# Ledger of designs, part 1: VH-VL binders against UPF0179 protein Maeo_1037

No score or structure here was measured in a lab: all are predicted.

Target 1, 145 residues: UPF0179 protein Maeo_1037, of Methanococcus aeolicus (a6uvu3)
Amino acid sequence: MDKRITLIGSKIAKTGNEFIYCGVLEECSECRFKKICHDGLIVGKRYRIVSVRSAKHPCIAYGDGVKVIEVEPSNNFTILIESKKALEGLTLSHSDIQCNNILCKYYNLCHSEGMPEKYKIMELHEKIKCPKGNSLIKATVSTIN
Unless a header shows other numbers, all headers, positions and changes below count from the first letter of the chain; Kabat numbers aren't used for antibody chains.
ipSAE, averaged over its two directions, is called F for ESMFold2-Fast, E for ESMFold2 and O for OpenDDE. V2 adds 0.75 times the mean of E and O to 0.25 times the DockQ between the complexes of E and O.
Where letters were taken out, [cut] stands.
The coordinates of atoms that the task and the answers printed are left out; those that the model quotes come from them. Centres of patches stay.

## First folded at step 1 (VH-VL)

Design n3
Fold by OpenDDE, look of step 13:
Structure n3 (fold): chain C 145 residues (1-145), chain A 122 residues (1-122), chain B 107 residues (1-107)
Amino acid sequence: as target 1 above (145 residues)
Amino acid sequence: QVQLQESGPGLVKPSQTLSLTCTVSGYSISEGYYWHWIRQHPGKGLEWIGSIYYTGSTDYNPSLKSLVTISADTSKNQFSLKLSSVTAADTAVYYCARVDFWSGYYDYFDYWGQGTTVTVSS
Amino acid sequence: DIQMTQSPSSVSASVGDRVTITCKASQGISSWVAWYQQKPGKAPEPLIYSASTLESGVPSRFSGSGSGTDFTLTISSLQPEDFATYYCQQANDFPWTFGQGTKLEIK
């Protein structure tokens, strides 16, 4: 699993950006770029843009058009995990932190999209003060294949 | 500059497999282009055969799909065409060509080989 | 498949003449049309792509226009080296297809 070519909205086509591939849109079904945009990507997986081409292509889904990008699967993720489970080198099955506060500044770290089913804790970072009182710690985790 | 050159046997017997290779120079075929095969029967127009993307994905003319295989060898900077069960109808000049995927609209063949004549005959 | 109906099949003209070649697509193909020039014993050479964009190095007397289903290649003033066969091509959908060709002959 190496680099893939796809197209993405010109406004978000920046090296280093990440996105979650969400699948084929209805309006893309008849698009000539459908194969390029969709066939090489896996629904629900997070990708990192490693390069961007300057040329812009028209797209009905993106009003400002799309640019050609090279992407690779994101293998490292920064998430919040329960402190009791936080041990470097440990393999865990992914589960979101149970919380419905979408306004919490840590929501995305507690509910990270595109996560692998299992990951290995590579590095532990700071503990965070959860507004609900959960004992959480920031961690860098890596996909296990 | 980019150059394409077709090579292979100029004579193929009926029912055998036509095999051609396109050697690309001046550019790596793994850099993100479409690499195509087109043929032209004597005195006739142009027919698109198929293509291989630098990722290895292939597209074939439905009229030839069951008989055509296009592959690439990045180590040699080549891509190839195999057409099985040939008949006299497959006699043609065969061209390899490139389509630029990275700049503008990739809707045309910007570089062509000089073509190689393949005759199907007993 | 998308058919590209090219006309005329042949045309006789003189140096200095204005020549127009038409290509009609069987369905809407936006601007995904290219034009090529082919001389005997040679590979086609691109002239126009994306319906109206002139390929680098191509003389300005060549121009392309059209969108949707009707496309035109125009040579504003024929030069001796322009006598050749011309082809349109669509790249809207696979399989990519070509027009039947137009042979431009000297009158």
Scores: ipSAE 0.019, ipTM 0.661, lowest interface PAE 5.2, mean pLDDT 91
Fold by ESMFold2, look of step 13:
Structure n3 (fold): chain C 145 residues (1-145), chain A 122 residues (1-122), chain B 107 residues (1-107)
Amino acid sequence: as target 1 above (145 residues)
Amino acid sequence: QVQLQESGPGLVKPSQTLSLTCTVSGYSISEGYYWHWIRQHPGKGLEWIGSIYYTGSTDYNPSLKSLVTISADTSKNQFSLKLSSVTAADTAVYYCARVDFWSGYYDYFDYWGQGTTVTVSS
Amino acid sequence: DIQMTQSPSSVSASVGDRVTITCKASQGISSWVAWYQQKPGKAPEPLIYSASTLESGVPSRFSGSGSGTDFTLTISSLQPEDFATYYCQQANDFPWTFGQGTKLEIK
């Protein structure tokens, strides 16, 4: 596993949490921790926190400070896919669900950020009741590398 | 290259305040490291007392929190320990030490002073 | 507080022997462990950090291993300068805590 050490806000530094790295903030350009916080992380890539150290460090972006964490790329995603395309082991090309309802409780599963161009279905879960009547099933998918 | 040197009294009476100073040479304490006090009792192991970041932020061992003060003087390139209301249990060798977070991102003590022996006795 | 328990408390060994010292944490601490060597009248000196990474200038006969709660320092072939007291230290939670020490003596 390609583990990296970085820093994240103390309040969200919890083993099992995931985040998407969004890049260097302008106020961080002169920060002494800039290299540790940002080097080796890819903008738009999802990471999972695998360990957290309790020591807090000052940070201009986080008032309660930051903690050292170990992270790894998150290769597994939970998304919604069309039920007719859903068979465990299939490789699919990513295709957005055509729905602009940002208030839908399933919105983030239909429009998951950081999706690879292709993915493999690892496990199928329950079908959901889509408000628009789409036939959708929850699936765990993995990147193809 | 970096050297830490403890200074202060070797003998302190019970109920008084112990005051120690760590002088840093070959390196500026304002360069972003954490600066620590650690003590070692003759018949016991090592005990972390507390730390200060050069900006004045401190962390103290909870067992000593009401009794300990750590401060820094960047103009003299030194940091200090005050421990109030001492008893015989505070007899120890006192070390100052550094954690180099900037290059290593690990909390281990990479440089230590030589230590100064403090005896609390009537 | 996280308690660090070292064993054995002392070891009697000869030059050339292989020695293993263990350290057990009272809770999981990932790999946030350092090891120190201390000679009489001197401050501790770092040997290993992050459980297994040798500090600069430390001879390769020293090695560290472990994760979670169980950690080991190994000296593969003792040299005369290795007779000292060894400490483990956790850096997972405040307060930082040390093992009680293992004294390595000449037999």
Scores: ipSAE 0.007, ipTM 0.602, lowest interface PAE 8.4, mean pLDDT 81

## First folded at step 2 (VH-VL; from r7 with heavy chain Y102W)

Design r7a
Fold by OpenDDE, look of step 5:
Structure r7a (fold): chain C 145 residues (1-145), chain A 119 residues (1-119), chain B 111 residues (1-111)
Amino acid sequence: as target 1 above (145 residues)
Amino acid sequence: QVQLVQSGAEVKKPGASVKVSCKASGYTFTSYWMNWVRQAPGQGLEWIGVINPSGGETWLDQKFKDRVTITVDKSTSTAYMELSSLRSEDTAVYYCARSLDWGEYFDYWGQGTLVTVSS
Amino acid sequence: EIVLTQSPATLSLSPGERATLSCRASQSVDYEGSSYMNWFQQKPGQPPKLLIHDASNRATGVPSRFSGSGSGTDFTLTISSLEPEDFAVYFCQQSYEVPYTFGGGTKVEIK
C-alpha cells in the first residue's frame, strides 16, 4: 500500500519491528542520504518494517550502520483505554491516559506514541489493575482511513 | 589519470598524534568516497573508515571510533586521517583508497604513508 | 564483522602452473544477485592493486589469466598460467557491509 523505502539502525532492522519516526537529526542535515532516510516519513507516525535488505551501510547517526528497509504505516495498536469508553466497534478520538508515572509498567500503553487522531476499537482484552486506581482495559484499535 | 598522493613518513612517540594527508587528482573529488586502510609490517590489511567528501559524513570501524578523525578539504581535494593516542601497535603503512559508494570496491590507492610509533 | 579466511597461506608454484586461491567468508556476501567480494594483488613496497571486483569482474588492465569465481561464502581466484610478475600476495576483501574486511592473504611464491 503506502510502502516507503528508508534506512534504520542495523540492530533494529527486523521485519515486523515497529518504530516511531522522530524526524531529521542535526547530524543528518548535510547527509547525501537524507532524502531516502527522511522523505516520505511523517514525524510522530508509527511504521512497521515489512522487509529488510541484507547489506549494512555507513551512517553518522547510527554507529553500527544502517540497513535499507521497506516500511508501512502501522494500522493496529494495542493500548489502554478507560473502561467506560470500551466498546467494540466504537470510534474514539485518541487521548492519553492522564498519568505522569513514567516508571509504571503500563506507561507506554497509556501513552502510546504514533497514535492516529481517531481510531476504532476492534477488540477488547483484559482489564488492567492500575496502580493509581484508574479503570482501564486493554484494547486493540485500528486507524480510521 | 586518477592519482592519490599521500604525505611522507612519520615517526611519533607513544601518546602523540599523527595526521596523514591524501591529495586526489584526475577525477571529481566529491563524486567518490575516500577510505583509509592500514597495514602493519608483515601483516594484513585493516579498514579504518570512510568519508564522503561531498557531505562530510564519516564512518569508522568501532576499533578506531575514539582515536581517528577523518576529514576533507574540498578546495584542495585532500583527505586527512588523524590518529591520536598513538601506540606501538599503530605502526603501519596507512593507505587512502577511493571507492564510489556503499559496497563499492577500492579501485585506486595512495602510495602509502609509513607511521612509526616508538619510544 | 565478516571474517574472511584465505587458504592456503602460502602457495609454492612454478611459472606456467595454475594457481587456485580460496577465500571463505563467515557469512554470505551476496545481495540481489551480486557477490561483493574483491581480490587484490600486493607486491612488496606497493599498495594493493585491484584485480577482481564483485567476485568475477576483472578490473581495467588486468590480464585475462586472472579470473574470479564463487558466490555466497566461497570464492576463488584463479591464475591460469603463472607469469614471473604474478608472484605476490593476494588478498580477498568483502564490500558487502561495513566494516569492510580483508582476508589474511595468500602468498604465491616461486617454487
Scores: ipSAE 0.021, ipTM 0.629, lowest interface PAE 5.4, mean pLDDT 91
Fold by ESMFold2, look of step 5:
Structure r7a (fold): chain C 145 residues (1-145), chain A 119 residues (1-119), chain B 111 residues (1-111)
Amino acid sequence: as target 1 above (145 residues)
Amino acid sequence: QVQLVQSGAEVKKPGASVKVSCKASGYTFTSYWMNWVRQAPGQGLEWIGVINPSGGETWLDQKFKDRVTITVDKSTSTAYMELSSLRSEDTAVYYCARSLDWGEYFDYWGQGTLVTVSS
Amino acid sequence: EIVLTQSPATLSLSPGERATLSCRASQSVDYEGSSYMNWFQQKPGQPPKLLIHDASNRATGVPSRFSGSGSGTDFTLTISSLEPEDFAVYFCQQSYEVPYTFGGGTKVEIK
């Protein structure tokens, strides 16, 4: 696994947290941390925080400062997919579940951000009852790359 | 109590290499970064580079990048600096120095290791 | 790289006197309200000892007679009343960007 050192906002700098690297912000173009903060990260790729250093440093992009973190690529996600399409080992094209209920406890599993266009089903879990009647199953999926 | 104990003095010929060790105790080794700094006789201090012991990543002064290798052994809490293709101007006392990370200051230093390069 | 120029090179004073040491950086070492300038004391045969970090913060165990000030490119270390153990060489060091650099030093010696 290809681990890297970077900086992230202090509020989200916790082991186990994940983020999508979105590139260098305009405010960071002259930042003294720019080289270390952004070198070796791939735009659009998901990373998981595996360690956090205690020191807080100021950063224009994060008002509460940043901390040094070690990250690794995160290829496995949990999402909801239609039960009729779900078979372990199958490769699917990503499609969002059409639902605007942002108070739904499953909202983020139905509206995953940063997913690649295709993914492979690694493990199926429990079915859930969607308030709109969709037949959905919780699945662990992996990026194909 | 934080302690950094370095290996003993070395005498080398030009063209040889030297590997200096720095054994840390009194703190969690992977929680701090380890720097190497040298001081030629009668001169000021010169930063060589830093390593993150957790992942082994290094950042080096460009003047040393082709000749210096900084490593760690987490199981013994020991950092190493190896300088190759030695020249007479590499004669100096070499220090290890702890920092919280590369954006911090050096709060604890080893006792220093004299490396003498002579023909 | 950032060049640090210390002045004076030598400061000859008596115990009890006030020492004022200057460090000038070739470019600003400030970022987001912090100044990345540190100060060290070094006696013969000993490693450097951290006195001041981030321009003005005294390190653990450093007596209150030591103080640091400044921002941007101009920094000062002040010793309010010299003690016998304070006669040493003092270095500034920037931690703003790699490669980190040190000043040439100011030797504080007994007059």
Scores: ipSAE 0.000, ipTM 0.549, lowest interface PAE 12.1, mean pLDDT 81

## First folded at step 4 (VH-VL; from r7a with heavy chain N52D E57Y, light chain V98T)

Design a4
Fold by OpenDDE, look of step 5:
Structure a4 (fold): chain C 145 residues (1-145), chain A 119 residues (1-119), chain B 111 residues (1-111)
Amino acid sequence: as target 1 above (145 residues)
Amino acid sequence: QVQLVQSGAEVKKPGASVKVSCKASGYTFTSYWMNWVRQAPGQGLEWIGVIDPSGGYTWLDQKFKDRVTITVDKSTSTAYMELSSLRSEDTAVYYCARSLDWGEYFDYWGQGTLVTVSS
Amino acid sequence: EIVLTQSPATLSLSPGERATLSCRASQSVDYEGSSYMNWFQQKPGQPPKLLIHDASNRATGVPSRFSGSGSGTDFTLTISSLEPEDFAVYFCQQSYETPYTFGGGTKVEIK
């Protein structure tokens, strides 16, 4: 099954929230919860919290402690793609939009983290007006099994 | 009140499999984890593994990873432990025991299930 | 795995006497100010019964004559005055890390 158990900061431990797993921290090396926190998760992948347990555990990385959560890999993403590649049902290899304007309101959509290597375009949305003149369209994409 | 009721005693031949059940009541089944512990006759206690009923996450002692499968049926609030390739040394009373989550103590236990493995 | 050594293996005492049981861990079971050592009582034909959790917390319904102490690697279960129903086997158990492990037990028997 795709569901996994892990721990996350209590303040962000809410059903429906998503996070990107970033790997083991040095502070975690001696933690008794190290295995449950890190085993089964893949660095760089985005996960969605599907359930949260009430109990709080101490954590060096999270000052407010952590809660046990059930997570699953996020399957759907909203991103910007080149208009010329925009076709519903099409499978594409992921590539970020080449742009260094970090102040752009679309930057995160052009450089989405935790994206799968390949995805299928599920739905096309509106075209966006790229300040640099790129022909981009907003799309919902899904990971390929 | 919290109750864990296990299935009855089993007698098995070497090489066979056994599946023990543990029916939980008196609490929200998916809010707690279920552990399995065994005790050979006249011996100490040996932790086998644990499962989170809500998501099915299972952690087993390395000793049992190849022979034990822990599962749950949320609709009946029942946990299962299946042990395959039975050996004489697997003869023991098998207990289910509730814990809150990872690292929590075992506050409630089933009555135990005797599994006898003999030729 | 963490090995728990209990001593003595057998403790012969009379009702009314004080019982002191020891449990030593091969490594510390402390984390963030808590000690993850638990104590159980087991009588013949019955499952273990939780007595103490987290080194010193008495479980619900457990008589006050039972107490737990210790930290790090050394832990003690004390029965201040033995009652007839207290003659049983007592196990320590660490919940610091998996695999969870139990001590070999101390049998408290009537002298």
Scores: ipSAE 0.029, ipTM 0.659, lowest interface PAE 4.6, mean pLDDT 91
Fold by ESMFold2, look of step 7:
Structure a4 (fold): chain C 145 residues (1-145), chain A 119 residues (1-119), chain B 111 residues (1-111)
Amino acid sequence: as target 1 above (145 residues)
Amino acid sequence: QVQLVQSGAEVKKPGASVKVSCKASGYTFTSYWMNWVRQAPGQGLEWIGVIDPSGGYTWLDQKFKDRVTITVDKSTSTAYMELSSLRSEDTAVYYCARSLDWGEYFDYWGQGTLVTVSS
Amino acid sequence: EIVLTQSPATLSLSPGERATLSCRASQSVDYEGSSYMNWFQQKPGQPPKLLIHDASNRATGVPSRFSGSGSGTDFTLTISSLEPEDFAVYFCQQSYETPYTFGGGTKVEIK
């Protein structure tokens, strides 16, 4: 099954929120919830919160405690890719766009964090007007195993 | 008011399976988690696992993971524990026990179900 | 897994006496200001009954003569003045981490 139970900080425990599981922190090595909090999650995978229980539990990693959440894998997200590489159904190796304009309104779509080494193009959307003149198109992509 | 009523005693042969039931009443079944604990004659208590009834998620002691299945039927407010490939050392009283959330303390217990495994 | 060692195995006392039962964990069961040690009473033919949760909190309906104390690895259940109904077996149980484990028990019996 795709859904599982875990724990996450109370402040970010909202239905619809997404996170990338980054593994067990040193602070969590002696945590009483270590197995339920981390077992079954895959390092580097993106998850979406689908339900949240209201009770809080203490946690050293989250100062306002944690809540029990139900999550599911979230394999799809939106990025910008070079138009010359853009074909629906194509599997690409991730390549960072060579641009460091952090004030660009598209910066986060060009430099998506948590991007896997390879992805499949699911849907192409509009081309964007890149301030630096790059030929970029917005795409919905999915992670592959 | 909270009550956990378990199924009756069972006598089984080695290699068989047993399924113990635990019917809950007096509270909202899906708001609490259900644990299973056993007590062999002359031995201490041994935690088997826990289920979250709302989603059916389970956590088991690794000693049992290949032989135990814990399930619920939300429509009857009943939890089940099935133990397969029975051995004589599985002879014990099996208890269901309620906890508020992930395996905290066990505030209410069923009356126990004696499972005897003999040839 | 966390091993709980209870002592003594048997405590022979008279009604009205003070009982002191010990439980030692193989590692600390403290986390974020709480101690995850619980105490149960069990009489013959009955399921365990929760007495104390989280080291020192009496469960609903438990008489005030029962008290729990301790932290880290060392925990104590105290019965201030034994009543006839208190002669039973007492178990400690840690809820710090899975698998949850129980002590071997202390039998409190009439001298």
Scores: ipSAE 0.023, ipTM 0.625, lowest interface PAE 8.2, mean pLDDT 84

